VH-VL binders against q0aze0. Designs and how they scored, part 180

Target 1, 268 residues: q0aze0
Amino acid sequence: MKIILVNNRFKENTEKKAQEIAGQLSALNVEVIIDNGLDEPYAGTVDFIMVLGGDGTMLRAARRYGQRAIPVLGVNMGTVGFLSNIEINELAEYLPLILREEYSLEARMMLEVAVFQQQSLLTRVFCLNELLLRSNSPRMLSFALEISGQKLEPYRGDGLIVSTTTGSTAYSLSAGGPIADPQLDAFIVTPVASHIINKRPLVVSPEREISLHLLEEREAIIGIDGQIKMDFGAENRVLIKRAPHPLLMVNLKAKPFFTSIDRSLQRQ
Key: E = the ipSAE of ESMFold2; O = the ipSAE of OpenDDE; V2 = 0.75 times the mean of E and O plus 0.25 times the DockQ between their complexes.

## First folded at step 7 (VH-VL)

Design E47 (framework fv_bermekimab; at its last look DockQ between E and O 0.83; V2 from the best seeds 0.00; counts 0 for: pae E 6.3 > 2)
Fold by ESMFold2-Fast, scan of step 7:
Structure E47 (fold): chain C 268 residues (1-268), chain A 124 residues (1-124), chain B 107 residues (1-107)
Amino acid sequence: as target 1 above (268 residues)
Amino acid sequence: QVQLVESGGGVVQPGRSLRLSCTASGFTFSSYGVHWVRQAPGKGLEWVAAISYEGSNKYYAESVKGRFTISRDNSKNILFLQMDSLRLEDTAVYYCAKDRIYYGSGSFYGMDVWGQGTLVTFSS
Amino acid sequence: DIQMTQSPSSVSASVGDRVTITCRASQGIKSWLAWYQQKPGKAPKLLIYAASSLQSGVPSRFSGSGSGSDFTLTISSLQPEDFATYYCQQANYFPLTFGGGTKVEHK
């Protein structure tokens, strides 16, 4: 068995804890690869991915490894979140089940984001929550949104979010998007401070292709899961579609989504 | 060095067929949708047909639908317009034009590169 | 088919003048309108797309405005090379359709 331990090098004591867990796994005849985010993703084959941290660390792990169809377990290190399944103090209890492969998997759709400059591919990235297009200056953007080759009225405002259902409770929610069942596959398209007052969020089939480009020379940024930022100008185009593979999230204990959201909304 | 060059125009008899070609150079032809636009002598522009970058989507003006067929060969960078059942009203300079958008599957924004045009006329 | 009506059919102007050309669609086409310039014996040249977006390499004296069914092309401070025929073209519905053209000629 080979396991990747993903940790956040910038979180207090996570590197030490990762080394400690790696030692425990090695003693059980498990080969461990530690990914602290500094190097390229591990290129070899592995059986399991264990993410030590909060939702941010899980988003990075999904971006790096989510397309490999390998089980990914989120282990919370203290930050309350939605993408972790167990707490770090529960790991010892659940480790035998992990090693025997006795767990269920939940598939979560991901986005494939391809950014072009003219007709040349600049980069292709995958993400679990969303792509954000936003202005990087006080001036609002003017941009074209296409859904499966259909042009909508140009958007004018601060930007746009294209989200998965998993991302519905992240930035899309803050921008006025709907809360979606993460087991449903769909794109949620949410405007950010649209100049057109009745521009509503859209929920569209995950089989559709979405594309964006600027209609005016402006300073803009594309953000991926709130972690990656890329400059975006009028010469650029972004194409978004369902990623080839969903993220396979490990469930060792029940985490009821709707009761969690209900409590969160009551708190607000 | 981006250019489109039309060929195949000439003098024809009513009811006959003619095939126009448009050869692209200086850009990645296979990434762009392309159009045929015509202009009768002394008159305005009339859009005739368009084809998406992959060739899967084709669009026609009502006046030519069923008589004209647009096609492309991306391996040779050539756009075609097969014109059947030609009528006197088809007399025009025929331009090919590239749409400004790349990877548009049925979406068009404006024609940023045009050929010289090729004249189609009729002998009486 | 969407009918595109341009006005005026011709306008006489002098260098330095502000020239305004209008285009009306028979039904709403959102902002999906392009403007072209054509000089005698030459192919058309794209000036503006998406009603108001200036094509790269086109001088800033050209500007477009409007949405829905009414659109305007403006040339501020007309230059000698701007005497030409101008066409609008809607890109929202198939078939795509052009306006009848506006000839900008010397006074």
Scores: ipSAE 0.650, ipTM 0.846, lowest interface PAE 1.8, mean pLDDT 91
Fold by ESMFold2, look of step 9:
Structure E47 (fold): chain C 268 residues (1-268), chain A 124 residues (1-124), chain B 107 residues (1-107)
Amino acid sequence: as target 1 above (268 residues)
Amino acid sequence: QVQLVESGGGVVQPGRSLRLSCTASGFTFSSYGVHWVRQAPGKGLEWVAAISYEGSNKYYAESVKGRFTISRDNSKNILFLQMDSLRLEDTAVYYCAKDRIYYGSGSFYGMDVWGQGTLVTFSS
Amino acid sequence: DIQMTQSPSSVSASVGDRVTITCRASQGIKSWLAWYQQKPGKAPKLLIYAASSLQSGVPSRFSGSGSGSDFTLTISSLQPEDFATYYCQQANYFPLTFGGGTKVEHK
């Protein structure tokens, strides 16, 4: 059996715990690959992914491995987030179940993001939470949003967020978007500081294609899950679709979404 | 420099056909939607037809639907207008124009580069 | 078809005058309206797109406003090179349609 342990060495101080867990698994004849974010994603076949840390570490794991249809378990090592299933102090209790594959899976929609310069594909990335288009200068943006080829009223403001339902509790929420049930497949389109007073958040079918491009020459950025940034200009466009594969999240402990949001909302 | 040059205009007799061409240079032709627009002598502008950047979506004014066919050859950077069943009211200068946005799968945003036009005259 | 009604059909003006041209759509077109300038014997030139966005290289004395069905083009201080015919065009619905034009001419 081969498992990837994903941690974030930078600010989580999870490195020692990852080594400890790897040692325990090795003693059980489980091959362990540690992904601390420094190297390219492991390309070989693996059976399971264990994410040690908070929601940010899960986002990186989802981008790296989410299209590979591998079960992914979130293990919380601190403040309760939205993407963990068990606490680190519960891992020993659940480890036998993990090794026996006695768990269920929850599918979470991901975005496929393609960035073009004119007709040339520059890059394709996948994300769990959101794409952000934002200004990279003091000037506001003027941009077009197309949904399945249909033009909406032009946007003017700081930018736009296109999120999954999982991402509805991230930047989209701060920008005034709704909290969405992550069991739904949908895009949530949330304006950022719009100067057009009638621009409200939209909930859009996952079967649609979303396209963004600038109407004027401006310095802008495309952000992915708050962790990847790309320059974006008047010669670029971005196309957003539902990704081919959802993230397969492992459920070991019953932790319904709506109980989690009550606690999380009370904290801020 | 960015250019569009129309050709193929002339004097045609009733019921005859004509094919206009528009040659593009100085930009990536295959990235833009393109239009035909006409102007009868002493009259205003009339939009005629448009085609998406990849050629899959074609749109026509009601006055020419069923008689005119827009097409493009992206390998040669040429836009065409096949004009069948010509009538007196088709007498005009015909302009080709590119849309300003590099992507348009059925959307158009304004015509930022125009040719100088080619004259089509109906004569019996 | 969306009918685009321009007014006035002509304007007599002097250099330095403020000139306002209006354009009305027969139904709402959001902000998807363009303005063009055309001089005799020449191809049209794009001035304004998306109702209020200035095309590159167009002087700042030109401005556009409006949304929905009512739009204006304003020339804040007319220059000698601005004597021309101006057309609006909606770009929200097919077929795309032009207004009838407004000729701005010397007093």
Scores: ipSAE 0.115, ipTM 0.668, lowest interface PAE 6.3, mean pLDDT 88
Fold by OpenDDE, second read of step 8:
Structure E47 (fold): chain C 268 residues (1-268), chain A 124 residues (1-124), chain B 107 residues (1-107)
Amino acid sequence: as target 1 above (268 residues)
Amino acid sequence: QVQLVESGGGVVQPGRSLRLSCTASGFTFSSYGVHWVRQAPGKGLEWVAAISYEGSNKYYAESVKGRFTISRDNSKNILFLQMDSLRLEDTAVYYCAKDRIYYGSGSFYGMDVWGQGTLVTFSS
Amino acid sequence: DIQMTQSPSSVSASVGDRVTITCRASQGIKSWLAWYQQKPGKAPKLLIYAASSLQSGVPSRFSGSGSGSDFTLTISSLQPEDFATYYCQQANYFPLTFGGGTKVEHK
């Protein structure tokens, strides 16, 4: 068995723990790769990914490895979030199950975000939470939103979020989006400070495609999962689709999503 | 300088064919949808046809459907309007215009740059 | 097809006047309406897009408003160079359609 340990190099606790766990796994004849974000994603084949940290680390892991259909386990290290399944102090208890591959998987839809410059693809990113388009100034953006080629009302506001259901409890929630069942595949399109008062979020079929075009010569920013940032202008367009592969999240421990929402949200 | 220049207009007989051209410069032609719009003498504007930036989608006014063909050569920055089975009511100044928005495949958002137009008339 | 009805067909005005032109669509077109200015012997010029967005380089005395079916172009203070014919155009449905035009002329 070969396992990737994903941690955050900027969090010393996770680094130390990754080393410790790597030693433990090695002692059990498990091959271990540690990914602290410093290097490019490991290109070799692996059987399991263990994310040590919070939601941010999981998002990074998802972007780096999510397209490879590898089981991903979130191991919380004292943070509040929605993407961890077990606590670090529980790892020893569940390690035998991991090694025997006795766990269930939950498929989480990811976004495929393609950003174009004119006709050229600038970047293609698979992400677990959301794509954000926002103004790079205090002024509102004007842009066209199309869903499966259908032209919607011109949008004027600070920005727009296209989120997965997993991402519904992230920035989309802060912007007034609905909380969605993570087991549901859907886009959530949430306005950020629209000029239309109480503009409602849209829940969109994962079979549809979403495109955004700026209507004016202004600079905007594309944000992905709150970790990737890039400039976005009139010569750019973004196309959002369902990723071809979901993130396979490991379920070792039952976590009732809806009963934990209040507690988790109050702590954020 | 963003510019569109129409050519190919002239005097024709009814039933004949004419091919208009529009040459683009000063912008990335291949990134925009483009339109043909015509204006009969002393009359208002009439949209004729549109084509997406890649040329995959074409749209026509009912008045010209089946007779006119819009096409483009992005490698040469040229828009074309093949006009077949011309009628007296086709008499007009024909304008080419670019759409405002990049990469509009199925949608158009306004025409922000126009050519000077080329006149199509008929012999008496 | 979407019929665009402009009113008035013509308006006589003086420099400094506030001029208002209306455009009505036969059905809802959201805010996908453009306004153009055309002077004799010249190509049309885009003034307003998306009903209320001012095209770059267009003077601020021009403004657009409305959504759905009723739209308005306003020239807050008419200037000598503003005497022209104005057209609305819907961009929500194919075929694209223009209004009949409004000629703004000297009083």
Scores: ipSAE 0.676, ipTM 0.875, lowest interface PAE 0.9, mean pLDDT 93
ESMFold2 (binder alone), look of step 9: mean pLDDT 92; pTM 0.949
OpenDDE, look of step 9: ipSAE 0.674; ipTM 0.874

Design E48 (framework fv_bermekimab)
Fold by ESMFold2-Fast, scan of step 7:
Structure E48 (fold): chain C 268 residues (1-268), chain A 124 residues (1-124), chain B 107 residues (1-107)
Amino acid sequence: as target 1 above (268 residues)
Amino acid sequence: QVQLVESGGGVVQPGRSLRLSCTASGFTFSSYGVHWVRQAPGKGLEWVAAISYEGSNKYYAESVKGRFTISRDNSKNILFLQMDSLRLEDTAVYYCAKDRIYYGSGSFYGMDVWGQGTLVTFSS
Amino acid sequence: DIQMTQSPSSVSASVGDRVTITCRASQGISRWLAWYQQKPGKAPKLLIYAASDLQSGVPSRFSGSGSGSDFTLTISSLQPEDFATYYCQQANSFPLTFGGGTKVEHK
């Protein structure tokens, strides 16, 4: 058995705990690869991915490994979040189940984001939460949204979010998007501070292709999961579609999504 | 080992041109935005220019706009700064620096790897 | 352009002291601020990114805080190797801009 241990190397507690866990797994004849985020993703075959940290660490793991159809377990290190399944102090209890492959999997859709300059592909990335198009200046953007060849009336405002259902509780929620059941596959398209007041969030089939481009020369940025930033100008086009594989999240104990989000929203 | 090495600095006369190079090793150069940052003798850091990971987008400080051109060759892992119409106020150590996060255009998360710098000075 | 005002320009301190350096942006930059350390004759080193995240290999005595327009770098217990010049840098928008620097000197 080979396990990738994904951690946030900048958190001292997480780094020491990762080394401790790696030692324990190695003693059980499990090969461990530690991925602290800044190096190239491990290219070899692995059986399981354990993510030590908060939601940010899980988002990074999903981008690096989510398309490989490998089980991914989120282990919370004391931060609040939605993407972990167990707490670090529960790991010893659940480790035998992990090693015997006695767990269920929850499939979470991902986005495939392709950025073009004219006809040339500049980059292709995958993400779990969302793509954000935003202005990088005080000036609002004018941009075109096309859904599977259907051209909508132009948008004017600060930007647009194209989100997965998992991402419905992240940036999309802050911009007025709906809360979606993460078991559904759908794109959620949420305008950011639209100048046109009747531009509403759209819930779109995951089989559709979404494209965006600027209608005026402006300084804009594309953000991916709040972690990757790319320049976006009038010569650029972004194409968004459902990624070929969902992220396979390990479910060792019930995590009640609706009661958790309801409680979170009523904090005041 | 992750490393950036600048070259091409030297003594120039005002109005002349100079081309700086920065060679990258130990990481996937084509995945990162890269920057030029300068520091005049006894002064603070001044950001000069940046180029996105694929070379699509280029950014310049107002003080160098129209005179300097940033470019990159991803097949050779080299960053360039072509400096035209040099002025006395361009006297500085020039550093190249890598974006901390891959696929970024500017240093959204800071610049984590820096070269040793190359000095550009003027005669007399 | 976003202007970064750093304070103080210099501070005299002894080993073991708590040192605080502040940085103010002329407009909101969310959390997109980095802190760098530079020793004489050396290239800058990244200490903190995204206002509060500690770069790998940087001692835990360094911490960053703040959001919006006001930011602070704290060194909780100054060590001999920490005498250096520190710079903040906004990463919210181009052109990128640095603060003027704070020199931490021996008393």
Scores: ipSAE 0.000, ipTM 0.411, lowest interface PAE 15.0, mean pLDDT 86

Design E49 (framework fv_bermekimab; at its last look DockQ between E and O 0.79; V2 from the best seeds 0.00; counts 0 for: pae E 9.5 > 2)
Fold by ESMFold2-Fast, scan of step 7:
Structure E49 (fold): chain C 268 residues (1-268), chain A 124 residues (1-124), chain B 107 residues (1-107)
Amino acid sequence: as target 1 above (268 residues)
Amino acid sequence: QVQLVESGGGVVQPGRSLRLSCTASGFTFSSYGVHWVRQAPGKGLEWVAAISYEGSNKYYAESVKGRFTISRDNSKNILFLQMDSLRLEDTAVYYCAKDRIYFGSGSFYGMDVWGQGTLVTFSS
Amino acid sequence: DIQMTQSPSSVSASVGDRVTITCRASQGISSWLAWYQQKPGKAPKLLIYAASSLQSGVPSRFSGSGSGSDFTLTISSLQPEDFATYYCQQANYFPLTFGGGTKVEHK
C-alpha cells in the first residue's frame, strides 16, 4: 500500500503531524510519500491520498492528483471547512478502515480550464471549486460568455465565476450564487458586480462547454480555486469543460452538508 | 502570410454540380470556423454557409439548404463547398472567409481573413 | 430570417467629413453585429465586431455603437482611402445576414 500525505508547507504543526503519521504508517508496512507543495506532484502509482489541513490544502491536492482516480481523504486540523471528512483526533480510530479499504467514495466533478493566447494553448489546469474572471483595475470589464456555442448578451461588470457544485459554497456564494447539493453535477455561472440590472446566476448542464473572452482591452485576471492567478487580455480565450475524471472523496463517516451550510450561514 | 485561396469556379449549366475549394495557409486552419459568402455581380454580400473548427457543426442559408454541402479537411487545410442542383440565382463570386474566433463551438463573431473569390456563372 | 436594413444606400462626402451609417435589424440581435469595408474589385475587410470592438489594425477613426436593433458605424474624419462600400452583418441568428450596403462616394 502506498499513501501520499498532502500538507501545507507553511504550517509547521501540520508538517510535524505529517511526519508523525508517516512514521506510524511506515511501522504498519505502508509506504508514505509526503507532498508539502514544494516539489512536482508524485508521478508514481499510489493507492490513497490523505490531505492534512483545511479546504485550501484539499483544493491543491485535487488539482495535483484529482484526475488520477485515487481515493482522497480530507483530515481536518481545526479549521472550518466543507472538504474534510474526519478530524485529526479521529484518525487513529479510522486508520484500520483506511488500511482495509473499508470506506465509500463520493464523486465530485471538477473543471477543466484551458487558457489560450490566440489559438495557442498557454495552460490547461483542473480545479475543484471555480474559475474567476475579474477586472484587475477599477475599470469595468466587457466580455462575451458562450454556453455550448450560444452567445449570451455581453457582460459588463467586474467579472464572472464559473463554479462546480462543490464550489457553490466558496466564491460563488459570496458573489450571490445559489447553494448547490455537491452530489449534483452542474456548472454555476455567477456574475461579479454586474452593471446590467437582473443579470442572474445560471445553473448549466455539466455536458456544456463554457467560454469567455474580453470584448475590450482591459487589465483582467483569471483565478483558479483562489490559488492560481493568470493575466487575461483581449487576445486570450478561456474554455471550460467538465474534467474527464471526478475527484474521488473518501467517506468514513456521515457529514451532513445541509446542516453544516445552515450553521455556516448563521455565523455569517 | 495569412491567406485563403479559392478555386473550382467556372461556367456551368443549370442543374449541374460544382465543388469549390479554399486552401488556407499562414494560420492554424483547424482552430477556426470558416464561411462561404457570395456576391452576385453588382449586388451585396450574401452569407452561404459556415462550418465549426472541428467540422461537427454546419450551418446554411435557406436558399442553399439541401443543395449545398460544406465540409473541411483539417489535415490538408482545405475548405469545400459542394454545390448540387445549381440555379441561375447561384451566379456570384464565392468567397471563403475565416471567422475571427478560435475554438468557437457554433459561435461566429466576424470574418477577418478573406480569399480573393472565385466566379461561378452559367452559360446561356 | 433577420433582415438587416442599411441607411443610406449611398452617401456623398468630402475628405475630413464625419460619416455616419445606420443598420437596423428586424429583431433584437444583442451586440452581435460586425461591420465590413469593401473596395471595388477587392474582398471585404472586417472593421468592427461585437457592435463596438475595433478589429486589430483598423484606424481609430472608425467606431461602432448600438445594441439590440439599432447600430451605427461612424468615420470621424474621412480619409481618401475610406471611399468604399460598407456592410453590416448580424452574427446572432442563423442564417447570418448582411445589410444591403452603403456606398461612401466623393461629393
Scores: ipSAE 0.692, ipTM 0.862, lowest interface PAE 1.5, mean pLDDT 91
Fold by OpenDDE, second read of step 8:
Structure E49 (fold): chain C 268 residues (1-268), chain A 124 residues (1-124), chain B 107 residues (1-107)
Amino acid sequence: as target 1 above (268 residues)
Amino acid sequence: QVQLVESGGGVVQPGRSLRLSCTASGFTFSSYGVHWVRQAPGKGLEWVAAISYEGSNKYYAESVKGRFTISRDNSKNILFLQMDSLRLEDTAVYYCAKDRIYFGSGSFYGMDVWGQGTLVTFSS
Amino acid sequence: DIQMTQSPSSVSASVGDRVTITCRASQGISSWLAWYQQKPGKAPKLLIYAASSLQSGVPSRFSGSGSGSDFTLTISSLQPEDFATYYCQQANYFPLTFGGGTKVEHK
């Protein structure tokens, strides 16, 4: 068995723990690779990914490895979030199950985000939570939203979020989006401070394609999962699709999503 | 300097064909949808046809459908309007116009740059 | 097809006047309406897009409002260079359609 441990190099506690766990796994004849974000994603074949940290680390892991259909386990290290399945102090208890591959998987839809400059593809990113388009100034943006070729009402506001159902409890929620069942595949399109007060979020079929482009010559910013930032202007466009592969999240421990929402949200 | 320049207009006989051209400069032609709009003498504006930035989508007014063909050569920054089976009612100044939005794949958002127009008339 | 009805067909005004032109669509077109200005012998010029957005370089005395089926172009204080014909155009449905035009003339 080969396992990647994903941690955050900027958090010393996760680094130390990754080393410790790596030693334990090695002692059990498990091959271990540690990914602290310093290097490029490991390109070789692996059997399991263990994310040590919070939601941010999971998002990074998802972007780096999510397209490879590898089981990903979130191990919380004392933070509040929605993407961890077990606590670090529970790892020893569940380690035998991991090694025996006795766990269930939950498929989480990811976004495929393509950003273009004129006719050229600038970047293609798979992400677990959301794509954000926002103004780079105190002024409102005007931009066009098209869904499966349908031209919607022009958006005027600070920005727009296109989120997965997983991302519904992230920035989309702060912007007034609905909380979605993470077992549901859908886009959530949430306006950010729209000039139309009653502008409601849209729940969109994952089979549809979403495109964004500016209607005016202004500078904007694209944000992905709150970790990737790109300049976005009139010559750019964004195409958003369902990623071809979901993130396979490991379920070792039952975690009732809906009964834990209030507790988790209050702590954020 | 963003510019569109039409050419190919002239005097024709009914039933004949004419090909209009529009040469674009000063902007990335291949990134925009483009339109033909005509105006009969002393009359208002009439949309004729549109083509998406890649040329994959074409749209026509009912009055010209089946007779006119819009096309583009992005490598040369040229828009074309092939006009077949011309009729007297086709008499007009023909304008090419750039859609104001980048990447008009099938939706158009207004025409922010216009050519000077080329006149198509008929011999009596 | 979407019919665009402009009113009035002509208006006589003086410099400094507030001029209002209306455009009505036969169906709802959301905010996808553009306004153009055309002077004799010249190509049209885009003034307003998306019903209320001012095109770059257009004076602020021009403004657009409305959504759905009823739209308005307003010139807050008419200037000598504003005497022209104005057209609305819907961009929500194919075929694209223009209004009949409104000629703003000297009183």
Scores: ipSAE 0.482, ipTM 0.815, lowest interface PAE 1.5, mean pLDDT 93
Fold by ESMFold2, look of step 9:
Structure E49 (fold): chain C 268 residues (1-268), chain A 124 residues (1-124), chain B 107 residues (1-107)
Amino acid sequence: as target 1 above (268 residues)
Amino acid sequence: QVQLVESGGGVVQPGRSLRLSCTASGFTFSSYGVHWVRQAPGKGLEWVAAISYEGSNKYYAESVKGRFTISRDNSKNILFLQMDSLRLEDTAVYYCAKDRIYFGSGSFYGMDVWGQGTLVTFSS
Amino acid sequence: DIQMTQSPSSVSASVGDRVTITCRASQGISSWLAWYQQKPGKAPKLLIYAASSLQSGVPSRFSGSGSGSDFTLTISSLQPEDFATYYCQQANYFPLTFGGGTKVEHK
């Protein structure tokens, strides 16, 4: 059995715990690959991914491994969030179930984001929470949103968020978007400081194709899960689709979404 | 710097064919949709046809559908209009024009650069 | 096809006047409307796109407004170089269609 253990190198308590857990697994003849974020993602075949940390570490793991249909378990290291399932002190209790593959999986939709320069694909990235388009200057953006080739009225404001339902409790919420059940597949399109008062958040079928481009030359950026930043200008277009594969989140311990909302939001 | 130059206009007989060309320079031609627009003497503007930046989507006015064919060669920066079964009503100055939209999927929203036009007319 | 109706067909004006031209679409076109200026013997020039966005290099005395089916081009203070014919054009539905034009002419 081969497991990737994802941690945050810049927090020594998570790195020490990762080494401890790797030792425990090795004693059980489990091969462990440690991914602390500094090296290239492991390309070989693995059976399971264990994420030590908070939602940010899970977002990185989802971007690196989410399209590979590998079960991913979030293990909380002290800061509660929306994406962990068990606490670090419970791991020993649940480890036999992990090794016997006695757990359920919950699929979480991801975004596929393609950024073009003219006709050429500049980059393609996957994300679990959201894409943010925002101004990179004091001036507002003027931009076009197209949904499956249908042009909406032009947007004017600081930017726009396109999120998954999982991302509905992240930046989209702060910008006025709805909280969505993460079991739903949908895009949530949330304006950021719109100058046009009748622009409301939209909930859009995951089968749609979403396109964004600037109507005026402006300095803008594309943000991915709050962790990746790319320059975006009048020569660019971004295309957003549902990713080919969802993130497969491991469920070992019940964590009711609706009863936990207030506690989790107070900590974000 | 940014320039479009039409050619191929002239005096023809009704029922014949004519091919117009439009040569682009000073911008990345393959990134933009392009249009043909015509204007009969003393009349207003009439949109004729458009083609997407990669050439896969083509659109025509009803008055020319089935008779005119728009195409492009992105390697040579040339837009074409093949005009078959010409009629007296096709008498016009023909302009090519670059759309402002940047590699959008079938969207057009303003023709920001125009050629000076080429005249198509008929012998009496 | 979407019919674009411009009003007035002609206007006589003096330098310094405020000139307003309207354009009505036969059905809703959101904000996908462009305005062009054309002088005799010359190609048209784009002034406004997306109903209200000013094309680069166009003087700020030109402005556009409207959404849906009713649109307006305004020249806040007419200059000698503004005597021309003005066209609206919808870009929401194929075939793209122009209005009939509005000639702004010297008194």
Scores: ipSAE 0.006, ipTM 0.560, lowest interface PAE 9.5, mean pLDDT 88
ESMFold2 (binder alone), look of step 9: mean pLDDT 92; pTM 0.947
OpenDDE, look of step 9: ipSAE 0.351; ipTM 0.767

